VH-VL binders against Integrator complex subunit 8-like protein. Designs and how they scored, part 33

Target 1, 198 residues: Integrator complex subunit 8-like protein, of Dictyostelium discoideum (Social amoeba) (q54vk3)
Amino acid sequence: MNKIFGVKIDSQQKKRQQSNKNLTVFNNGRYLIYIGDIHFDRKFHREALRYYLLGCGLETAFYSDPVKTSVTNSKYLTFLSRRIFDCFYFLRAPMQAIVVSQFFGNLNQTCLVSFKIIQEEYYQLDTNYFQYIWELPLLEILLTTFTKQKDLKKIYLINQIISNPIINENNHPDIRKNFIKNTKHNFWKAISSNYLLQ
Below, E stands for the ipSAE of ESMFold2; O stands for the ipSAE of OpenDDE; V2 stands for 0.75 times the mean of E and O plus 0.25 times the DockQ between their complexes.

## First folded at step 15 (VH-VL; framework fv_refanezumab)

Design v4 (from u6 with heavy chain E31N; at its last look DockQ between E and O 0.59; V2 from the best seeds 0.00; counts 0 for: pae E 3.8 > 2)
Fold by OpenDDE, look of step 15:
Structure v4 (fold): chain C 198 residues (1-198), chain A 119 residues (1-119), chain B 112 residues (1-112)
Amino acid sequence: as target 1 above (198 residues)
Amino acid sequence: QVQLVQSGSELKKPGASVKVSCKASGYTFTNYGMNWVRQAPGQGLEWMGWINTNRGYPTYADDFTGRFVFSLDTSVSTAYLQISSLKAEDTAVYYCAKLEWGDYGMDVWGQGTLVTVSS
Amino acid sequence: DIVMTQSPDSLAVSLGERATINCKSSQSVLYSDNNKNYLAWYQQKPGQPPKLLIYWASTRESGVPDRFSGSGSGTDFTLTISSLQAEDVAVYYCQQYYSWPTFGQGTKLEIK
């Protein structure tokens, strides 16, 4: 079992990959994911990431709204999120990995892996991706870490984000849902721009 | 008009506690943090820490841990500094200052609160 | 912590003359990502709280007279009053906010 940052990779992901391989023949997006898997297995993480992103893009295009809570889209993103996370990890892009960890569908696991990454790589976290954090616990972990390191610049940035009224848990659920939806969308756009166009 | 108004001067005995208030007006209290700064008589300025007024998260400078507590009452746009187990060396003017997360300057200050600790 | 050292401790300048106050940081307060100096200048008159004059080393706060200017980068900074006015009598402090905020010891400016 592969471990990333000391966290055991869920064995269920391997089973899903096997089941999805058979379905890839009929969906261009799934086919791209399959190609991504091939590259990933060959340790070509950048190429793998590109194919995963392309696959995600096609799937979102198919559903007209990348953020629409389609069960199929959610499952798809959850499955891919682990591989994409791994790609960012191996590409030494820890902040992107942290952002992607929010797609795991398990907050505890998200916090665990992100905590380890933050503790080990706090000095190289790309601040450009702080804006794509919507989970309050992650912001708190970042804030705590940067406070300990007396990194005022990042402290201020995190405080700006964490103080945004839109992130307030007391808001109407729809407000938060929309915020998360938009944040996810913006994140994928940013990643696509950075990794597909360059 | 943006302003911070602090509570009046305090005279305390050693070992006592004091609570200084800082009331904000003219701006959204929770959109800006609040700094606390100490100035001993005839001395310079010392940053004590700040509080996130939105979340209530306090951060203390190294020299101001333990006896110093930042708190809030957001319903009245007020920040508080509590000092327990007062010492003579705590005699100073205490300032609250508005914290802008974007530009980082302390652009608005309270008028200061003199706390005198004397036996 | 970053130590801020001002020079001189006290300065007497004639009315209408230039006043120059220097501030040195123990380490650079220039942030490479945005190329900004995390440095501010404050004016404090007797019995009053400090007043922000300059932030980002050279940006004048709103309402601050043009005769006040900040310059410098990295570790060396200067506050200049081009033509000293009577109301400028005060203690001036530099402050870094690159890390935990720290102030210089202050410079007392008086009229000669």
Scores: ipSAE 0.546, ipTM 0.815, lowest interface PAE 1.2, mean pLDDT 88
Fold by ESMFold2, look of step 15:
Structure v4 (fold): chain C 198 residues (1-198), chain A 119 residues (1-119), chain B 112 residues (1-112)
Amino acid sequence: as target 1 above (198 residues)
Amino acid sequence: QVQLVQSGSELKKPGASVKVSCKASGYTFTNYGMNWVRQAPGQGLEWMGWINTNRGYPTYADDFTGRFVFSLDTSVSTAYLQISSLKAEDTAVYYCAKLEWGDYGMDVWGQGTLVTVSS
Amino acid sequence: DIVMTQSPDSLAVSLGERATINCKSSQSVLYSDNNKNYLAWYQQKPGQPPKLLIYWASTRESGVPDRFSGSGSGTDFTLTISSLQAEDVAVYYCQQYYSWPTFGQGTKLEIK
């Protein structure tokens, strides 16, 4: 009940209060994304990344609600993917940037920016994030690069990923679609663990 | 039950071609790579390269980048080594060996295929 | 290319005695990130394909008798057969898989 001196609240006040509560709850995720943009414009990339990840986490019930996750992906992630990419790039996290480039929705652009990063940073790429590459052309760029360097450990890892039958392009389209959705979800969980909780 | 069975020995003249087969059984063929290893008579082992059996991506050792071609037929779980323009020095036993895309050595080998090249 | 050099080229050992085969790599095959030596040992009997005995320098493959042991790190490795049996007569190869795989020249083991 209301703490206004023991009197009942007017029905009109209750409707306004409920409407504001719903907008405020919904705005928490949006507000965090907006704060992320402010930090991004000021070149505070670590802070921007944290606010983007918090905002997307709230919008998805921290990836526990598949409907909200699907809406968040289409509504926010396509727009934010370039900014999150820039955050990782300027934070010297090139492999995470390569993974995020796959969210651009344009494979040619994904390959263009990622090829440049791979050629410049191949020796420092964090192999913990290789499992989040679902675009075969990116896997081929990585494999070619590591083969030229004779980096057998990374060659083995890429070949393990390519040999996963779920990624086979000739399989039923739903198999690949589900793999990509699960991989996106797992990526957000991983970067939240690495950049929000630690 | 895991095994690799290779095609029978071949006798060829210089300039000919040969295609050695390696049929896998007892495991999921496309989950593992396939090595090719050469052993000339009375000599040691020489790694020729491997192929990714899921995508057919070959990798050749430096000395084997020309006349040697790795290929696959995944529908029958079979890897192939084709050697063109055969030379006398190609006389050897050719082995296939299963490649686990990890840190292990070659745990399963075919029985070997002797290719003899003489005029 | 990492060159693998075995010694001796040939070895004769009495039944029940210890046989020791050395292998040197031209570069370290120790991967610092996981602290593992990418080295394997194979046994090859006449007319047969090679058989994997040891991987990661010291880990025995399944079904390999306890008398076979591997040791060493970095560039220097040893295969030891603690009590030689008649069935151990073979050629033994070391192999690195730190980079493009290469094999030692082989060591022929015979009964004395």
Scores: ipSAE 0.354, ipTM 0.709, lowest interface PAE 3.8, mean pLDDT 85
ESMFold2 (binder alone), look of step 15: mean pLDDT 92; pTM 0.928

Design v5 (from u6 with heavy chain K98R; at its last look DockQ between E and O 0.57; V2 from the best seeds 0.00; counts 0 for: pae E 3.1 > 2)
Fold by OpenDDE, look of step 15:
Structure v5 (fold): chain C 198 residues (1-198), chain A 119 residues (1-119), chain B 112 residues (1-112)
Amino acid sequence: as target 1 above (198 residues)
Amino acid sequence: QVQLVQSGSELKKPGASVKVSCKASGYTFTEYGMNWVRQAPGQGLEWMGWINTNRGYPTYADDFTGRFVFSLDTSVSTAYLQISSLKAEDTAVYYCARLEWGDYGMDVWGQGTLVTVSS
Amino acid sequence: DIVMTQSPDSLAVSLGERATINCKSSQSVLYSDNNKNYLAWYQQKPGQPPKLLIYWASTRESGVPDRFSGSGSGTDFTLTISSLQAEDVAVYYCQQYYSWPTFGQGTKLEIK
């Protein structure tokens, strides 16, 4: 059982990855993801990440709206998010991993994995990615950890994010949905810029 | 006009409790944090902690744990400081001060509340 | 905790003259990620709450006269009043917010 950050990766997710390999042959984006998998298995995480991002980009272009929650797209994105998460983990990019964990589709799992990462790697979390956190529980975990460490700079940043009216759960659901959509989009752009163009 | 208005002066006996209020107006209460600062007579300023007014999360300085409690009533845009088991050394002016997210400066202050603890 | 030390404790300056107050931190309050100094200056007049003058070491708060300026970086900071006015009589505090906020002991500024 592969442990990432001390968390057991659900073996069922690995099995789903094998079953979806057959669907990848007919879409250029899926083909790139397949190449990413090959690199990943060879422990070339940087290369794997690049192919995953490229593959996601093509899929996004194909569906015109990367945020359209088609059931099929959501499952696909969930699987990819796990691989991308692993890539960031092995590349020692814990904050990026935390952000990606929000795509797992299971808040409990997201919180559990992120909690461990935060506890172990709080001192090297890239603050540039704080803005891409939309799950309140994650912000709370960060806040608690930084409070314990008396890191006021990061506390301040987290409080700024938490206090943004747009993230308020009392807002109309559509406002939050749009916020999350935009945040996701911006995150992927940022990652693509950082890992594909540089 | 942005302002913080605090409750009036208090005279208490040792062992009693006091609750100081800080009412905000002229801005969205929940978009800014609220600091509490103590100033003993003739002394300097001492940061006590803050409260996130949006989530109600208090943070206390090390010297202000236990007997000090920050609370909120967001419906009336009011922050509260409660001090229990009052001691003579708690005699001071207590200030609330707005924390603006983005620049962190305490840009708006209440007028202060004098709490006197005497036998 | 970061200790803030002001100098002098008291200062008497003639009207129209320059007043200079120094503040030293026990450790650097410069944050490398954003290259900002987490330092503020406050003015407190008798019977009044403190008033924010400067934040980020050198940024003047809105409504603060131009004669007030903040300078410095790292551990050494200075508040300067270029031309002292009668209304400037007060106690001035530096404050760091790099970590848990701490204030200097204050500098009492009087007219000579």
Scores: ipSAE 0.447, ipTM 0.758, lowest interface PAE 1.5, mean pLDDT 88
Fold by ESMFold2, look of step 15:
Structure v5 (fold): chain C 198 residues (1-198), chain A 119 residues (1-119), chain B 112 residues (1-112)
Amino acid sequence: as target 1 above (198 residues)
Amino acid sequence: QVQLVQSGSELKKPGASVKVSCKASGYTFTEYGMNWVRQAPGQGLEWMGWINTNRGYPTYADDFTGRFVFSLDTSVSTAYLQISSLKAEDTAVYYCARLEWGDYGMDVWGQGTLVTVSS
Amino acid sequence: DIVMTQSPDSLAVSLGERATINCKSSQSVLYSDNNKNYLAWYQQKPGQPPKLLIYWASTRESGVPDRFSGSGSGTDFTLTISSLQAEDVAVYYCQQYYSWPTFGQGTKLEIK
């Protein structure tokens, strides 16, 4: 906790701060997002990412009501998506950046930036994050790239995802909407575990 | 029981076309891919490619990128191999074999379909 | 393409004796990340389709008798039949699935 605010305080000030300020800070996630922006502008991408994750979690009540967070979380990730994308890119987490590109709200932009990353980094993409891709054109870019490289391991993983009945384009729109919602939630949980707590 | 049942033997003239069927039963057809494997008389096994049965995305081995077409009818859990402009060297037994997306070998095979091309 | 070469091309072994078939790949089929060899063995009896015996170089497929075993790593692999039975007369193929699948040329096993 103490490093999240960039200060060190003595034990009596910590007790007073806990009584008066810690609850307020934990319930003011917009302030944490603002601090994230300051770190982002200074190119401190790891710190920026951590503040974004914590701030969005507090504003959405993610840490107290995860079901409600799924709805609001998509709005915050969409709003901050380019900044979080850049954080992952500069932290050498290209697969996480590819997942976040799906939040841009423009499929052409998603495919453009992700195609560049895939062509440069295909051999090192973290397969643990493949499950968070819901845009079929992006899955097709990955599949074409790995097919050219004859990388059967990654081809099989992409085909497993494509073979899931849930991503069928002909499903009722509510099925796709719920799939994307749950996938965003699970991605947020994964990046919070991997990047916020460490 | 998991089973692949192929169509019967075919006798064709050069220049004709043939369509071999492979009907799956005992499992969810769209969750597994389908390989096609060729065996010419007295020769070994040759992988031709596969098809993703949920989306119909074929992948062909380099030597099979022209006259050979993989297709599906998911309503009857059936994969197809179509060979156009048949040549005498296409005479072979053609097998379908189930592809588990993952790391297994080809665990379930059809009985094979002999295609004979003779003038 | 990864070329798979088997030896011998044919083999005659007395009933109850040990049969050994070798397979060599032109490049390693071992993924260091999961420490698995992407290699399988198939049996093809006369007039029948191939049957999967071994995958991951050494893992026996369900229903395959335990007299069949696989060993080796990287580029060199061996199929062993510890006590040959009459029904084991077949052609045996190794196959890699590290890249586009390729098969060895086959080894014909017969009883002396």
Scores: ipSAE 0.374, ipTM 0.718, lowest interface PAE 3.1, mean pLDDT 85
ESMFold2 (binder alone), look of step 15: mean pLDDT 92; pTM 0.934

Design v6 (from u6 with heavy chain D103E; at its last look DockQ between E and O 0.60; V2 from the best seeds 0.00; counts 0 for: pae E 2.9 > 2)
Fold by ESMFold2, look of step 15:
Structure v6 (fold): chain C 198 residues (1-198), chain A 119 residues (1-119), chain B 112 residues (1-112)
Amino acid sequence: as target 1 above (198 residues)
Amino acid sequence: QVQLVQSGSELKKPGASVKVSCKASGYTFTEYGMNWVRQAPGQGLEWMGWINTNRGYPTYADDFTGRFVFSLDTSVSTAYLQISSLKAEDTAVYYCAKLEWGEYGMDVWGQGTLVTVSS
Amino acid sequence: DIVMTQSPDSLAVSLGERATINCKSSQSVLYSDNNKNYLAWYQQKPGQPPKLLIYWASTRESGVPDRFSGSGSGTDFTLTISSLQAEDVAVYYCQQYYSWPTFGQGTKLEIK
């Protein structure tokens, strides 16, 4: 991959990658994920997050072929989702953590961890990430919480999402599956842009 | 053409129940909420609450949390207001009004339903 | 709750004259994020439902004649009818939608 998504590789780094055929190991997405784990264990959560995003993108071909990518079905995504959740939590990015909790593949766990965050952090949840919530129970928790606070702007945003015809129960099942797939893709694009460029 | 058509006037005795309907046409019913607004004879307008028409999630104004129930039949694009244990003070015209999420002005109103409660 | 107070309670104006209705909110209805006042004006003619005239304090709804205009910001708002016509006989309400919606008490407009 010549260019990491959302990151401008300096010319010297790019030249080294092009000039050394034996450096394929250093560009392997699994190696980047391993570096991410090292940073995570050292409590360097922002660095860990960056390496996880880069590594996951390389392993799924997200950056080189985003149309054909399988990032939503990646084995690394399922495993890494908890680590990425923790990175966002410790970086004080609670809304991003709530979105990532939906990647756990266990709705009960998603609701458990997210409910606690919502009750503690409702006043600072970043509305730009509301569009990435696809689980109805999470939307209901958010709506109930914002209604208690009489936060009309956030109530409207949640109701816009709930009122989207894509969520309609009578839709063909593939419509919901495709919606979730596209939403996951757009979220990864957004956090890659926001957290790989610093 | 977007319009809301409400059920006809009702004459009820105290303690009875009434169900007002509001049928929507000309737009996708589940993409917009539905407000309910009350107007007692010779008086001003009072917002009662709304309902999310896709999931049926009602929100009631503080004064309307008891005897008032919002409901839906999405198969016929219709919202309902049910008032139980009617009192003389419930005598009013009841309006439905389309609720656009994210932009808040009641742009389309039903014609109103007069509910009269008397002995 | 945000209390909306209109003045005057009633107003008689000759045809072709300017009519002015004031509305005051108990707290600001201006959102700083988008710099919009969440205030609407409605016209209710006898025997009819309310009709939206103005939203965001000054934006005219589609199909509303140019003689209707809204102004003001924060807590103080004004509806102006520049040249009164016979069909403008109605009760006019201001309404905030910054929080749980509330309406002013109404201003009855009549022809002298």
Scores: ipSAE 0.393, ipTM 0.705, lowest interface PAE 2.9, mean pLDDT 85
Fold by OpenDDE, look of step 15:
Structure v6 (fold): chain C 198 residues (1-198), chain A 119 residues (1-119), chain B 112 residues (1-112)
Amino acid sequence: as target 1 above (198 residues)
Amino acid sequence: QVQLVQSGSELKKPGASVKVSCKASGYTFTEYGMNWVRQAPGQGLEWMGWINTNRGYPTYADDFTGRFVFSLDTSVSTAYLQISSLKAEDTAVYYCAKLEWGEYGMDVWGQGTLVTVSS
Amino acid sequence: DIVMTQSPDSLAVSLGERATINCKSSQSVLYSDNNKNYLAWYQQKPGQPPKLLIYWASTRESGVPDRFSGSGSGTDFTLTISSLQAEDVAVYYCQQYYSWPTFGQGTKLEIK
């Protein structure tokens, strides 16, 4: 049983993969994701990640809105996000994994998994990806951890992000939605650039 | 104009409590943190900690844990420093200073509040 | 904690002359990622709060006269007043913010 950061993910992922087998791979993007799954099962996480990213790119291009979650594809997207999360984890990219965990659709799960990662890998977290955190609880966990470690540079950065008016919960809901949408988009662009082009 | 205005001088007895206020104006209070700095008479500057004004999360320097409490009233753009169980050694001028998360220098200071602890 | 040590403790300089204050940190305050020194200089006049003069070791705060300059890197820093003016009489503090903020003990600058 492959434990990712002490969490038994394997059994749930296998069940999800079996349940999602009925997703008709009619789209080229879905086909690429399927290839990604094959690589993933073979423990070729780098290759899997590449195919997942390519597949996502095509899917987003098809729907013209890369961030628009179709209700019909919510389970699929959740599954994919978990696979991508696992890829980053196995590739020793914990901060990217934390960012992706925000796509799980369950804040509690996101926080639990991220908390474990942060506690175990706080010294390896790539600060370049802090900007792609939109969930305040995650920022707070990071802040708390870095405060305990007296890592002021990271503390400053996190506080800067938290203090951004755009993240303010008192803002109109549409402002937050747009912020999240843009942040998601920028994250995927960044990841694609880093993992597909390099 | 960006400014910090602190409450007036305080004279307290040992064991009492004091609450110093720092009112901000001229900028968005919640976008910037607030530092607290102590200066004993004739002595240098000592950083006490800061508070995140967005979430109200305080961070205390090691020497300022326990009796020192940072708090906020965001509705009036005011930060507070409360000192409990006052001691003679707490006699000092207390400053609030604006914390800019990007530049880190303390660019705006309150005028200071003298707290005198005497029997 | 990073210890900041200023030298001298007191300095008397004639009007129009150069004043130099040194500050040493117990460890480097240079951040390699951005190549910035997390060091500031403050001026404090009697009965007044400190005033920021320099940040990032060499960047002058807005409104600060050109005669004030900061230099140095790593662990050794210098504040220079090229031509001392009467209004420059004050205590000067260096401060690092690379770690938990700490101040130097201060340098009292007087007119000779």
Scores: ipSAE 0.769, ipTM 0.894, lowest interface PAE 0.7, mean pLDDT 89
ESMFold2 (binder alone), look of step 15: mean pLDDT 92; pTM 0.924

Design v7 (from u6 with heavy chain L99F; at its last look DockQ between E and O 0.41; V2 from the best seeds 0.00; counts 0 for: pae E 4.7 > 2)
Fold by OpenDDE, look of step 15:
Structure v7 (fold): chain C 198 residues (1-198), chain A 119 residues (1-119), chain B 112 residues (1-112)
Amino acid sequence: as target 1 above (198 residues)
Amino acid sequence: QVQLVQSGSELKKPGASVKVSCKASGYTFTEYGMNWVRQAPGQGLEWMGWINTNRGYPTYADDFTGRFVFSLDTSVSTAYLQISSLKAEDTAVYYCAKFEWGDYGMDVWGQGTLVTVSS
Amino acid sequence: DIVMTQSPDSLAVSLGERATINCKSSQSVLYSDNNKNYLAWYQQKPGQPPKLLIYWASTRESGVPDRFSGSGSGTDFTLTISSLQAEDVAVYYCQQYYSWPTFGQGTKLEIK
């Protein structure tokens, strides 16, 4: 078992982590997002998602901390996160949606929508994305649900994440911030690899 | 060295309560799960449940709900098993056992605590 | 719950000889996603707590002698002691952790 983020991850999960290939860089990330919106409105969620991810990737190239919730673009980021969330939801990728819900900037809203998804789709949640959960309440909801279902394999995975010292709320705030930052970054890399390169 | 040290033997009457302690040392208490396992005299091993030592979340096996309570004192790296309304059939050796999440092999065991319930 | 059944309940083996203990699960404990068997073996000597010997069906715990080995997959598993030593006299338990952990009934190993 390989340890990612201090958690043992199944070797198969690691194999699915494709090497970060260079994303096609476009000149205008906002333009790409706009194109994504067009596709989204036309209910082409796969295409929309691709353009959103490309747009995000481009922004990541321009900003030193692209995954940081910026006050200046908070509405934009929230909107984009919601659109990406919806894309995953409609693409029947509930775990990815749950992860993205953490970008909403409202924990209550995140918990509400994720709770609903977890309750309805617990049996098809992709465990490969559990590692990208940093909000403790979400982990607790998952744990509760899997415990109820007596799904021990998922239970141990969630417990591994929960028990990781790096996400301990008693840690210095900077440790948690860095963890979240890295987790966000890794998440975007992972989804970009999975949805843009395949 | 990693060790689990349990409290001493208990003799109780039916209806009484007992609290068994399991003190951990030699490792970070909150990074590993703690199982509780029961063994009646001359019988096999029975998993009772576990507790997440980081968050204090207990999980109980179906046969160990209600009268059995797992708790923690993380300040002293100690897990507790409380049994209320003791019955004769609760007579057993109770073990705490450490395990790593994702690997449920119990790699370190307490020495066991004999709880005898007798009128 | 997954029921674990060991065989035999007891066996006597001569010193230096091979000891074989079997364990059968009522359902497969092989997880398809990672191709791992969620099975462990424990040794318990009289008056002592159990000791982990094998996990993931075939991985030997640190400090466990090489004479101990685990094999099998799915529903059928075997613990083998290649050359029985006097200190190996104990009760051995298999345990699955594919679902809520359950133990076999135990196998008492004695010297013949």
Scores: ipSAE 0.511, ipTM 0.790, lowest interface PAE 1.2, mean pLDDT 88
Fold by ESMFold2, look of step 15:
Structure v7 (fold): chain C 198 residues (1-198), chain A 119 residues (1-119), chain B 112 residues (1-112)
Amino acid sequence: as target 1 above (198 residues)
Amino acid sequence: QVQLVQSGSELKKPGASVKVSCKASGYTFTEYGMNWVRQAPGQGLEWMGWINTNRGYPTYADDFTGRFVFSLDTSVSTAYLQISSLKAEDTAVYYCAKFEWGDYGMDVWGQGTLVTVSS
Amino acid sequence: DIVMTQSPDSLAVSLGERATINCKSSQSVLYSDNNKNYLAWYQQKPGQPPKLLIYWASTRESGVPDRFSGSGSGTDFTLTISSLQAEDVAVYYCQQYYSWPTFGQGTKLEIK
């Protein structure tokens, strides 16, 4: 197995080394996003995710600039949301996928795909990402599911989030809009830290 | 001042219903959870459940999933406990108690409502 | 259900002396993710509702005198009153909120 195949394995490592070197030379985030798409089309979901996050990171000074982060969300991350969702789903990160589903721009689709994930994966949902759910119907699905399972720790966390009046969908549009914007910023910052190092 | 004021004592016959009110003042009603706690005469405290006051989502302890209903009227900052098909065993003092979702300590309690069920 | 057992059932202590009440849970109430003990202590005087003294096992509620302190972790917890005052005569309850909340049976504290 490691005769000719071993040489191919070394070739793949050489490609990765060259890609890493190019990454440090190219400060154009759009080019890195394009490389992410190449990896995605080849079913390399972890690599695709890393390039998407790095590319958007460069466009935002790694999420330290609120204005650039807001622009990058509307320009790139919303449009990439389905691909990033697929990356998380295939990487067995279901809670992160549920958060990203909120970027689809179609609440019915968001609830449909997330309900299926929650029903099948509730025991694996990472509570560190609950704070990034802003759609009340998703919080209701989570609460109902955890109540049926009598998972009190997750019930506590969901109730804490629901009790924040800022999350109410009937608030003044500016209050809710700013909350969602900041929540998106914090999510991408957390995800970039976690997945660029792994 | 933060306080919870409950409705007055009730004397009921078996099979009747009762609705206990708990009116909150001095804080933002919808930001804190509301517990219901039962204390039978001469006995200890028993947690019945809570309600999320922002959305009205109740959670009931296992023994309280049937005849006991938590509800709200947020326009008057009031929580309600309704007990249907009253039994003699329901004779108790019923307390409401607010808590913060972040620390879960019941920091403010109502004065209690005595419900007596006798033939 | 997590069963909470207090000891002793009643306790008599001289004014100014230390009072100690123990609470044992049937399983650990320490949550590893946040390293917090989901345990509270309440005081109930005759004819009054309970009053929160301590939450997270050792955090004193605002307005509670410094003589009240909580300690312990996992399954074994202690409420200590460092210098008993006449107004401290009450029944004391521990309560866990790690699972469906349950209270201990209570400990009656009296002046000796």
Scores: ipSAE 0.232, ipTM 0.661, lowest interface PAE 4.7, mean pLDDT 86
ESMFold2 (binder alone), look of step 15: mean pLDDT 92; pTM 0.938

